# Designs tried in a protein design chat: VHH binders against Putative cysteine-rich repeat secretory protein 14 (CRRSP14). Part 7

Target 1, 255 residues: Putative cysteine-rich repeat secretory protein 14 (CRRSP14), of Arabidopsis thaliana (Mouse-ear cress) (q9ljw1)
Amino acid sequence: LNMNNPYLYHKCSANQGEYKLGSLYKKSLDSGIQQLSKDNEVFRGGFVYMDHTDPNGTLRVYITFQCRGDIYGSHCRSCFATARAELFKRCPRDKAAIIWYDQCFLEFSSISTGGKINYDDNICIDTARARPNAKTHTGDDSVLEFLRLFENLTNIAVTKRNNFVKDVEKPALYAAGEKRFGNKKIYVMVQCTHDLTPRACVECVNHNVRQFQDCYEDKPVGLKKGARVLGRSCNFRFERYPFVNAKTSPNYLKF
Short names: E, the ipSAE of ESMFold2; O, the ipSAE of OpenDDE; V2, 0.75 times the mean of E and O plus 0.25 times the DockQ between their complexes.

## First folded at step 1 (VHH)

Design t7 (framework vhh_etentamig_d1; at its last look DockQ between E and O 0.33; V2 from the best seeds 0.00; counts 0 for: pae E 12.5 > 2)
Fold by OpenDDE, look of step 2:
Structure t7 (fold): chain B 255 residues (1-255), chain A 122 residues (1-122)
Amino acid sequence: as target 1 above (255 residues)
Amino acid sequence: EVQLLESGGGLVQPGGSLRLSCAASGFTFSSYEMSWVRQAPGKGPEWVSGISYSGSDTYYADSVKGRFTISRDNSKNTLYLQMNSLRAEDTAVYYCARDFGDWYEPSAFDIRGQGTLVTVSS
C-alpha cells in the first residue's frame, strides 16, 4: 500500500482578483487558516467548510478542507500542513485557490462555495500511460459493469455512515472497494465534500463519471489502467492496485 | 529504449523447478503491470501469469495455478517466475511482457523480450 501523499494539482483562480500585502483579506485568510490549524475536530472528522469572518465582523473568507476518507488524525493534519504551505507558495496573493494532494485538498475563496458544485475546475489524471491505438468499445458489457460499480459505490457513500467518526449519523459521503473484472481486480473510491447533500453527491459523482469518460477511456475494463477525476465537491478514483487503507476506510467493500 | 531481457531458462526433468528473471529498462517499471507469456512450438502465445503494479495482486492461468509463482522487485526493475512441478507441456519459450490491457486480449502486451527457452523433458 502506497502511503505517500503526492501532489496532484492546483488552481489559482484569477477571476476573484488578488489581494495586496497587508490587506484585510490576507489577514482574514490567515486568521481562518490559523483557526483551522488549531481545530483538532477537523482532523478527526476529515472535513471542514469554514465561513470565516475577520475580527471586525465584515470580511469573509471561505475555506474548505477535506482529507481522503481513509485518512484521519495526524495524517490528515500533516496533509493540511503540506497543502497549506504549497497553496500559498503556488498561489501568492490570489483570493481564490485550490490544491489537491493524494490524501487531501484545500481551498479558499472570497465567495461562498459551500453546497455548490463547480465542474469547471475538474481535472482528469491518468495513472498510467494509455495504449495509443487501443480500440474503443462503447457499450461493452464490462464498461457497463464498471459504471454500475461506481453507481453502487456512490449509493453506499450516500447511505452509510462513517463508523470511524463517533456521534455523526450523516452518511460518510465516501466509499471504497474492490471488484474483479475478468482476470483483473479494480480498486475504486468515491468521495464528496460534506457540504453536499446525498442527492448532490450522487449528481456530482455521476456527472464526473459520465462526463469524463475520455479520462479513463470508453474501453473494456481490462484495458483501463487507472484514473481519477478531481473536483471541489467530489472525486472518484480507480486503480489496479490498492490505494486506500482498507483498515481505516469506512464502507470498504469487496464486491 | 524500452527493453525486457529474460533469463533462467534451461532443460529440466519433469517435476523439476526453474526460476525465470526479467530485467526491465527504459521505462518506469513500477508504473506497469507485468506478465509472463509463453509460446510452445507450433502453438500460439499463451498467457501464463500476471502481476499488479505493486505486486499486491497476482494472477495465473489455470494450467499453472498452484505450480508457478509470479513476483516482482520494483527496486530492481525485475520480474520473476518461480516454476515448480514442471511438466512436459510447460515446454515453451517464455516471454516477459509489459501489460497494456486484459491478459486475454490479443493486444494486451505492447512490449516483450526475446524470451528464454524452457524445456521439460525426461
Scores: ipSAE 0.141, ipTM 0.590, lowest interface PAE 2.9, mean pLDDT 89
Fold by ESMFold2-Fast, scan of step 1:
Structure t7 (fold): chain B 255 residues (1-255), chain A 122 residues (1-122)
Amino acid sequence: as target 1 above (255 residues)
Amino acid sequence: EVQLLESGGGLVQPGGSLRLSCAASGFTFSSYEMSWVRQAPGKGPEWVSGISYSGSDTYYADSVKGRFTISRDNSKNTLYLQMNSLRAEDTAVYYCARDFGDWYEPSAFDIRGQGTLVTVSS
């Protein structure tokens, strides 16, 4: 397994404006991030959504953090430390910002984001190099097989619990697996933030799969060898190589 | 400039063995899936074997399963094909290729070199 945690993308949200250094907003943000950094349960469970106020209850900040569903403990904490440092470096005074790494993401906002699907700033990332002279291809059967694979994976994500966590009532909202297609294998993953309901998670993933088709539809390219759609509420990824730890992935599927 | 240089072919008797090499330059070798493709006299190209970026996953055509082994050394930018139990029908020019295959075009190969000739004959 590769322990690499590459930076993927970040967004500084200009629409919520900037805070001033030393402001109450900055104090609430720093306090919330510091509180999160000391909470071992966050890194064991891999998710937190919190609203945090300054001691006077004057300003509220909303913080979301999640590690990829196969990443726990010290590795999850390490990703948080990296995301924290880099997010404040890249978005030094923004009231809202998000950063994605391979193994986690961190977001803060001045507006409540919990429990609702957020489609803002979704981005498509392809990991494989494009073919020279890539051409548009009508592969309806291949597309349907691909969509069926993600439908099956999403159904597992919203029905099966995380065997590494003692919460028997909540589904993992994460699933990963592999499937053989002729002489190749594809490796797949879906994940939603744990503040979502199972229904919202299905809706989020379906939207991101549709968005993936749109990201490449205007270019004469076939399905990429590897790609993902990163979202604030959910993401999906596929590759021609294994990228998750099957032994620490809840309900890993071999199709 | 992307270059792929095949070597190691030759004349061998049925049941013999050969090891082919492909020296890659001009690109980040470890970022590409690689394949071996052969072309027998008077026939079209036939995919033989493929290997993932890291070398952890290997794939073989039914005609060569159990006889051929593909491997790579990313530190040396080199692809290998170990061919055992060679048969007359393995006679062909062997090419290494960058594998651009996807689900719409699984056989999209970028062949650059002249290949290396393997002749299996008594």
Scores: ipSAE 0.012, ipTM 0.365, lowest interface PAE 8.0, mean pLDDT 82
Fold by ESMFold2, look of step 2:
Structure t7 (fold): chain B 255 residues (1-255), chain A 122 residues (1-122)
Amino acid sequence: as target 1 above (255 residues)
Amino acid sequence: EVQLLESGGGLVQPGGSLRLSCAASGFTFSSYEMSWVRQAPGKGPEWVSGISYSGSDTYYADSVKGRFTISRDNSKNTLYLQMNSLRAEDTAVYYCARDFGDWYEPSAFDIRGQGTLVTVSS
């Protein structure tokens, strides 16, 4: 619906089974989503992990919602509304599902995932090595510089607080920035789900950077024009154009 | 289909001025950094100037610094190069390009047009 918040990907997770139309699970899930939709503090802070139970306490559903670290308020709420509508349309019977948009993701599960890294269903979205007449470079230093950049960015994400949200003392678990290369800039971002500890966030990002090298590497040597790895627990992205709002990013750096 | 169409070249006296234009279509112009690249007769391509996606940052080769000004109008999908104090060595075919450079290949340019010829001659 919202063209500035494009759909990226979704996954209906069959490994937790299905629910039936009108089931207690579906009613509990709908109740939890409805409760979330009315909570202005969620959209002010940009994150919630909800352990929701039906009134009789018989079934639990777990709902995670997070906006990109530069997105708050009405833009975050708008992304939630879009994600909510499309997630149930695309995954109408699965007990677990996730949908990613450019500005947020929404996920539900029958199994508690709070505070734990989830490596399932991570996905690469890349620029497909679009360099017509590009020359290959025999050195491997561009990948090493990329790795150093994301190590530095991740360390900032797990050490600096989010000064845009009052009464939040935990590190933002988000950082973005830009780095100059000759006459060009590269724009970068890392984010973890806010329920992770700083140590878990570092572990998640390091794992995804190592395991998804083909996503950002432009064989035989070099970096792609841009790439992003979407994960249930952490994500990273780089592009040759700005894609976050520097003014609302809590940890925006010029390297 | 990505298109970049250069115009505004011509014959000019040394010390004169020209303004080049590049009309872009088939892609989201405002999402790309752009460059001007020139190719003199019998020589390889040479980067001239570059500009950030918004136009807020501009870059120049030492040979043109202070004489050339790059700009863009994202509402019109158009890139410009104002060339002042032209010299004989500025004679070349000028191309606009999307800039796809990286760590070790900062001059990776996506050239789509036939270019526009600038001839500086008495």
Scores: ipSAE 0.000, ipTM 0.274, lowest interface PAE 12.5, mean pLDDT 82
ESMFold2 (binder alone), look of step 2: mean pLDDT 83; pTM 0.843

Design t8 (framework vhh_etentamig_d1)
Fold by ESMFold2-Fast, scan of step 1:
Structure t8 (fold): chain B 255 residues (1-255), chain A 122 residues (1-122)
Amino acid sequence: as target 1 above (255 residues)
Amino acid sequence: EVQLLESGGGLVQPGGSLRLSCAASGFTFSDYYMSWVRQAPGKGPEWVSGISGSGGDTYYADSVKGRFTISRDNSKNTLYLQMNSLRAEDTAVYYCAKLETWYSEGYPLDYRGQGTLVTVSS
């Protein structure tokens, strides 16, 4: 089980402008991040969306943090610490910024992002794209089965509770699993941020699956060696190797 | 210790109104997104409404849009749900929830309270 936490991507949102060092915005941002860092509940649950203001309530900073659905506790906290350090290093004065690691993402913004699907920062990552012509040799009929698999995972993510926590009423907005395609196994995951409704989560994942098809010239997704689409509001991933911890992954399925 | 205590439920006639309250403690209330979730007899839970920490953003399930209003008073650490034009289908136990999911731990579940029963019938 590979517990590596590689950096994936970051974006500094120049269109929201820059703050000055020592400004009320910087103080509110630092205060919000510091409060998040001390909240053990965030790292047990793996998600927070918070709206933090200065003492007068005039400046608003929106902070979103989520760990991958199989990551919690000390591993989640460790990913937060890394993301925090790198985000401020890479985007030192931007009012809005986002950074993704394999095990978590961290975002801050001067514009409210909660409960809304955000398509602005979607990124397509495709292992085959990193090596031109490095395609898999799975049959084309696997494409429909692959799409059905993601449809099934999305349905599970928005209907089933976190099975690691007794009597939790809220859907996990996360599902992962494995399925054999020919002589190969495919490992899959979908996840939405917990500020989304179940309907918005379905819409977000469906958009990202369609977006992935537009991210490359050759569109048979079942033939790729591995791929994901990252977004602030949701993401999906598949690989030909196991990448989630099935033991700690809610709603893990063997198809 | 996160604690959420719902109140305000009761029996009401179709077309009537109720105002639910949720008293929150054990965390910095104003920094967190809060939700109302309901569970009707014999059915699964349904997310009803949510509100950002500042109160600047509100969201509603399609089944309640235009009838329910979520609000908060951060000075009192209290979440509200104003329910108007109530229907028999709104009959449920209503839960206040801090927006988090728990992936594992031996600690008690405290992200939702005991709930408050709303019965809409003639």
Scores: ipSAE 0.006, ipTM 0.209, lowest interface PAE 14.9, mean pLDDT 77

Design t9 (framework vhh_etentamig_d1)
Fold by ESMFold2-Fast, scan of step 1:
Structure t9 (fold): chain B 255 residues (1-255), chain A 125 residues (1-125)
Amino acid sequence: as target 1 above (255 residues)
Amino acid sequence: EVQLLESGGGLVQPGGSLRLSCAASGFTFETYAMSWVRQAPGKGPEWVSGISGSGGSTYYADSVKGRFTISRDNSKNTLYLQMNSLRAEDTAVYYCAKDYVEVYTDSGEYYFDYRGQGTLVTVSS
């Protein structure tokens, strides 16, 4: 065990079937993953969506990898190494699978997903860093301010460039920040995969915010301890403690 | 079981420096944020500083900002606090704690998890 990144969740997609060891699919998948692992630009930019085919063009595999928007270079590469190793252990024969860590996610599929919002297998997750015996209560007022904060953050994510990556003309599709609520502070982050347009990113985040409300309809436990909605195309996170590196976060905001 | 062992305290003159260490065991150190908390004579605990699991984010109480530096070495499971420009009011027992402790309850109290025995820092002329 050589895992340096907190595991969050994984999904093995039985619907696309299984491959056999030594199969053409396995060879294409392994080749694609190896090509990704050698590409330093992926870890500098923090995102890749690629299709990889066998030499005869017969079979195509789609691979998506993204690091959280404050994670670059060696830390991004470290998360990839962890995700790669664990994904094949947890989903050893599946033609499609995804694994999420605090700092990155890795997905492969036999079906093209690029440029499209994928709502499959979105999950509401409690914080991986639970607060010790906190008695803090959050009421309806906190929910309304939470929603407004995420609306503002999403607008920044889809309009502002990544000031840490030179010669990039597109918006970062990432923003993070903090806001005081009386004597308490909350920390928030939104991110979309870089294959999405700004409009698709807004649509994705809005869907996930609605899903968050549905997940906690009976009791908003996430507003007390922190929560996220984790998706294949976008995610957002809310915590009562800082979790991103403000120094390396493009568009970090103090509200 | 979770164990935290602080060291590096001692007697120092105003304006001096000390470096505190905390050796951690019994949990996956690199996946947890860590904090320094102090308790001065006759006072309640005060959160001093916090650091993310990766070391990429650091946070400080206003009373120590610009003077103290928190850091960690995940390969050694060790947390550090570099204390510069020490003042008499920095006199306290310093504890390391698992996770962040900047969150308060409605009572104004704060919480921290798995503290060690502490290390005494005395700033005196």
Scores: ipSAE 0.000, ipTM 0.104, lowest interface PAE 20.5, mean pLDDT 77

Design u1 (framework vhh_7uia_1)
Fold by ESMFold2-Fast, scan of step 1:
Structure u1 (fold): chain B 255 residues (1-255), chain A 122 residues (1-122)
Amino acid sequence: as target 1 above (255 residues)
Amino acid sequence: QLQLVETGGGLVKPGGSLRLSCVVSGFTFSSYAMAWVRQAPGKELEWVSSISGSGGSTYYEDSVKGRFTISTDNAKNTLYLQMSSLKPEDTAVYYCAKDWSYELGEDYFDYWGQGTQVTVSS
């Protein structure tokens, strides 16, 4: 694929233990992943949450997959293929695991999480580290203006529908945009998983913004270069460079 | 329709050499700083080297200084990383990246290639 889709992070969840090869859990997991891979509607809509079980209904696996809100169709499917291959390689035999790429994430679990905010394993990620001879920003961005920007963006995400998907009355739970701070621009994005209510999405993003402040309180490096907080239920990102496709982004704004 | 396509990775023994290439399309090559960034298994991204849009300034991480050389061929829209005296610690996926600005030192990359694997082992 001709799109940048770097690996970001993964977590193999030790608290749910490991399955044995040939087990009913493994068969349910493989069957669910295979079913998802053949569903064109998942890649058109960009989200699925599924519970999948063996034919006797004895073991359940829960699978969540979402593409970033500007990524649809073949690009979404390509990200799924990459995430699938790497997740099983990185987390062999784990009953629960998650992997994030720039353009999608894939998770499976033996515990149902649909419709609930999950803060487990949220991670703060800095954009590329500062170089020894790099010029650093003087901190021209105010923290309050940054927080207000994400509050505005979140309100749009939980209010406006996805105009690229016909017959959907629900809010997109995604918004992206850009804003000029002095002589520089920042580019911003928020997204929640589509199983959440608008209220839950607001709470999720607010939690992640607070976590971001905690991650960088004594060294606001993230405010200078770019950063994101990745979560199982929502994420936000800002950069000093454009990173979403504005033409395929529902609710893209120039503030 | 901006593309960055890396080639030249592979398996090499310690002390060996490889040359990575990144063919760029969709923008004026000399207008932007370019970089190589690597990611070792299970690690975060590590900046390796940058070259200014003019080609007149180059920068290297201390661990690769004197062993790696970054260069450009504007006629071919190609960025190179010549790697010599390779060490097991150099094992990583190497990404070609376009800086969002012309001037080095602003440290933000707006486009990345797909990456090419370099493995240094016997």
Scores: ipSAE 0.000, ipTM 0.102, lowest interface PAE 18.6, mean pLDDT 79

Design u10 (framework vhh_7uia_1)
Fold by ESMFold2-Fast, scan of step 1:
Structure u10 (fold): chain B 255 residues (1-255), chain A 121 residues (1-121)
Amino acid sequence: as target 1 above (255 residues)
Amino acid sequence: QLQLVETGGGLVKPGGSLRLSCVVSGFTFSDYAMAWVRQAPGKELEWVSSISTSGDYTYYEDSVKGRFTISTDNAKNTLYLQMSSLKPEDTAVYYCAKGPLEYWTDEYDYWGQGTQVTVSS
């Protein structure tokens, strides 16, 4: 199942400066991206973090790519191809840039980012337009149940293995599911980059959940709308409609 | 110019079947996700089923799974909802809804006028 893959957001990181088109940095970046594009194991597993250097070892380029936890193989590769093309179009000379699509994200940087939570440029995205007098807010009881749902989902993400890949025994750092709230059903997902430890993943998601609350300034989002927080190290999402493929989604739960 | 017109509603006995149709005009049908949403008497709007732009992915509310089938005919610009094993709880006005280009949502851009489905003896 590979439903929709819309562009979500991008950021060109001006604070790391720009490269020149013929530079060693550009050659290292192009080489790393080309190597990633040829690696079937990346698209089978859905994640890579690369520390790629130029031939003389003077420049470092760090590349992170991840597909959403239900997206593998040819669909993951297709998202990479789209993300690659758009990222270099939108950030043509930046030494650091990131782009998010519904089904993957791609980042490069001249500064090492692996193994550490990065909250830079986290963004809250509302699935639907906010109305000035929207009466879809959940209230205190629904908010507590919502927070407990994501706490439970995160605990599953950091403890359960991805049974769709036959590699080392590691937690999936991904979980998704559905839960009924009265007469409404919501669909939920959490995911962390695979360079993080389980503890760092929990910390990342907890931060993003708190940031989500701040984005709506004590006016919690109603269950009739969907939203997410996109981050460099983790993201979470909820919607009223199903958005992940339960058949290819590790740790899919019905609450 | 953009229009969604539902037909096929009516009175049916429990266990019966109905097929709802939604004829769309004014947009390229296959570019948009489509949905059926219903409103029972005295209740809020409830999403029933959605179909992706390709028609390859279909989704259903738990209470209708195995009983309802959503489908499209791109050549006729028509969205269908085949309803079987109907229950009194399915009594509602059913609306055809158009999603935005490129992504899923339960906040739809355009809605039809609705068609009444009544399930009673």
Scores: ipSAE 0.000, ipTM 0.128, lowest interface PAE 18.7, mean pLDDT 78

Design u2 (framework vhh_7uia_1)
Fold by ESMFold2-Fast, scan of step 1:
Structure u2 (fold): chain B 255 residues (1-255), chain A 123 residues (1-123)
Amino acid sequence: as target 1 above (255 residues)
Amino acid sequence: QLQLVETGGGLVKPGGSLRLSCVVSGFTFSDYAMAWVRQAPGKELEWVSSISSSGSYIYYEDSVKGRFTISTDNAKNTLYLQMSSLKPEDTAVYYCARDEGFYDILTEYFDYWGQGTQVTVSS
C-alpha cells in the first residue's frame, strides 16, 4: 500500500476573526499545540479533543486532531507535524482553521466544537469522475446497495471496539472493508471523531452519505470511480483500489 | 502519434513464467495510471492489474494475486507484467491500456490500448 500523505484541503474560517501576533489567543494556541505534540498517547490512540486556556482563564482555544483509523504511532505523529506546519502557514492569523491530509486532520477554533455534529465545513472530493460520454442511467438498486453498504459499515464502526488499543471499552468509531459488485471490487471506510457518541456518529455518516449525491448530481454515485466527504465530525470514502492498511485497520471486513 | 506496443508473449508450459512489456510513446508516461487487460478465447475482456502513475498503488484481479507482478520503468516509458506459476486458464491475448482515470476497470474508460500479445499456456 502507498503510505504517502497527500494534502487534501484546508479552510481558514474568517467568521471567527483574526488574532494579533503576540496576543493571549496566539500564546494559548501555541501552548495547546505544543502540549499536544508531546503526548505519546494521542498518537497511539489517534485522537484528541482538547481545550486550552491562557493563565488568566479569559481566552480558550479548542484543538481537534485525528489520524485515519489505520494510522498509528510514528506515521500518525508525522502527519501531525506536517498538518501543524501547513495549517499555520496557510492560515497565519485566523482564530479558526482546519486542514486535511490523507492520513489525518487538524483543527483549532475559538468556539467549542466537541460533541456536536459539524456540517459547516464538509468538502466533497471526487477521486475520478465518470466519463462524460458514458450512460448516466444508474439503476435505483445500485444506489440502494451503495447506501446499505455504508449503513452496515457504520453500524460496525459504532459497535465494535478497536482491538489495537488495549483496555479501551469504547467503540472504534471506525470501520473499513471491501465488497464485490459484479466483476468490480470497491473499498470503503467510515470514521467519526471520538468526541461523538455512537448515535451521533451514525447520524453524521448517514447525513454525509445521503448528501453525497448532491455534491455531484450530474455524475451519479454508481458511475464514480471513487470519492469521499471530509468533515470535522466524520468522513466516508470509497475507491476502486485499496487505500487503508487492512492489517492495522480495526474492523476490516470482506462483504 | 500515441502508441502502446506489447511484447513478450509466447508459448509456455504450466508452472512456467513470462514477462510482458509495453512501451508507450506520444504522452508523458508518468502522468497516467496503466493497466493490463486480457481476453481469453471466446470470453469477455478481463482486467488483470493496474498501477498508479506514481507506482505506489498496485492492484490485481484475485485469480492472479501472488503469481503476477506489475511494475513500471519511467526512464524507459515501459509497463511490465511478470507472470509466474502460469496456468492453462491464463491463456489469453494481453493488452496494455492507459487509464483515463485511476483504476476504472470499465473497458470503455481505457482511452488507449495496445495491439495485444498472445500468451498460450499449453497442456
Scores: ipSAE 0.000, ipTM 0.129, lowest interface PAE 16.0, mean pLDDT 79

Design u3 (framework vhh_7uia_1)
Fold by ESMFold2-Fast, scan of step 1:
Structure u3 (fold): chain B 255 residues (1-255), chain A 122 residues (1-122)
Amino acid sequence: as target 1 above (255 residues)
Amino acid sequence: QLQLVETGGGLVKPGGSLRLSCVVSGFTFDDYAMAWVRQAPGKELEWVSSISGSGDSTYYEDSVKGRFTISTDNAKNTLYLQMSSLKPEDTAVYYCATEYVWGSDYEPFDYWGQGTQVTVSS
């Protein structure tokens, strides 16, 4: 299997404390992760949110895993394997932790995370460090056009189903595409976790897209370079180069 | 520490060819996608081409498609851009870069090398 999964970010949540080795929490976590690893449907569909408990129902662990909407099968499983190994290495004994790769993210928590928009783990990422003398043209940045583009893309994500996954009646909560702005082309993607309703997905993406401007106030690389906001509940990304596989992307659009 | 060193630029006539190289230190290929980006005089940065860390997928800006070829030599930790049928519009400083945040810890930015100048003129 191809294990080429670029690491992006991780967070160990101090607010939920640490479990003890051999604890019921650790046993529930290990059992849940093992169950997930053996479920071929998770890697074909690209998402799971599970509430896993020990046999006595004493402690609950909530596990979320999602692959980017163009990643399925063995590539999705490969990203899970990388995320699993690294998350426990980077966040030893933490009751809550999340790790992001370009192709997937994995989270566990002792507190229910499903169905609710989470802004606590959001991170703004510039895709590249410009050299100190690199020029950006803020007057040429079409912030309003970018906002409209992501609004349009989000509407598609919450209305059209994923035609690459059979027997899924719900919207894909994923859309990607490309759009030419004069002599340049941008590539865009939005995605929400499948525990969200379409309405919550729209709220999540709209908040992150609008907050994106605050993340990059007075930054030399501006909106021209490419950027993303990662979150447990949703993310969006734009680049000056293609980054998704159009052949496996549901709802891929040329604007 | 991530280091990117570009070489191979020069002055060529229209229709000529050049091969750019980027030697990478501080990480190994197969971990990150690599890109070539250029900046023409008085213009903004323009993405030219990308290659996945595995080398399985390559992408090109429409204006260079069919003329440029991106490749890697993982044993040498080197990224290449073979440029053919060069046009005056290809005149620029060429930089290699990672497309993703580098490192095992969170780092929000990639580093850029000093670039290599390509000049296409009669």
Scores: ipSAE 0.000, ipTM 0.184, lowest interface PAE 16.2, mean pLDDT 76

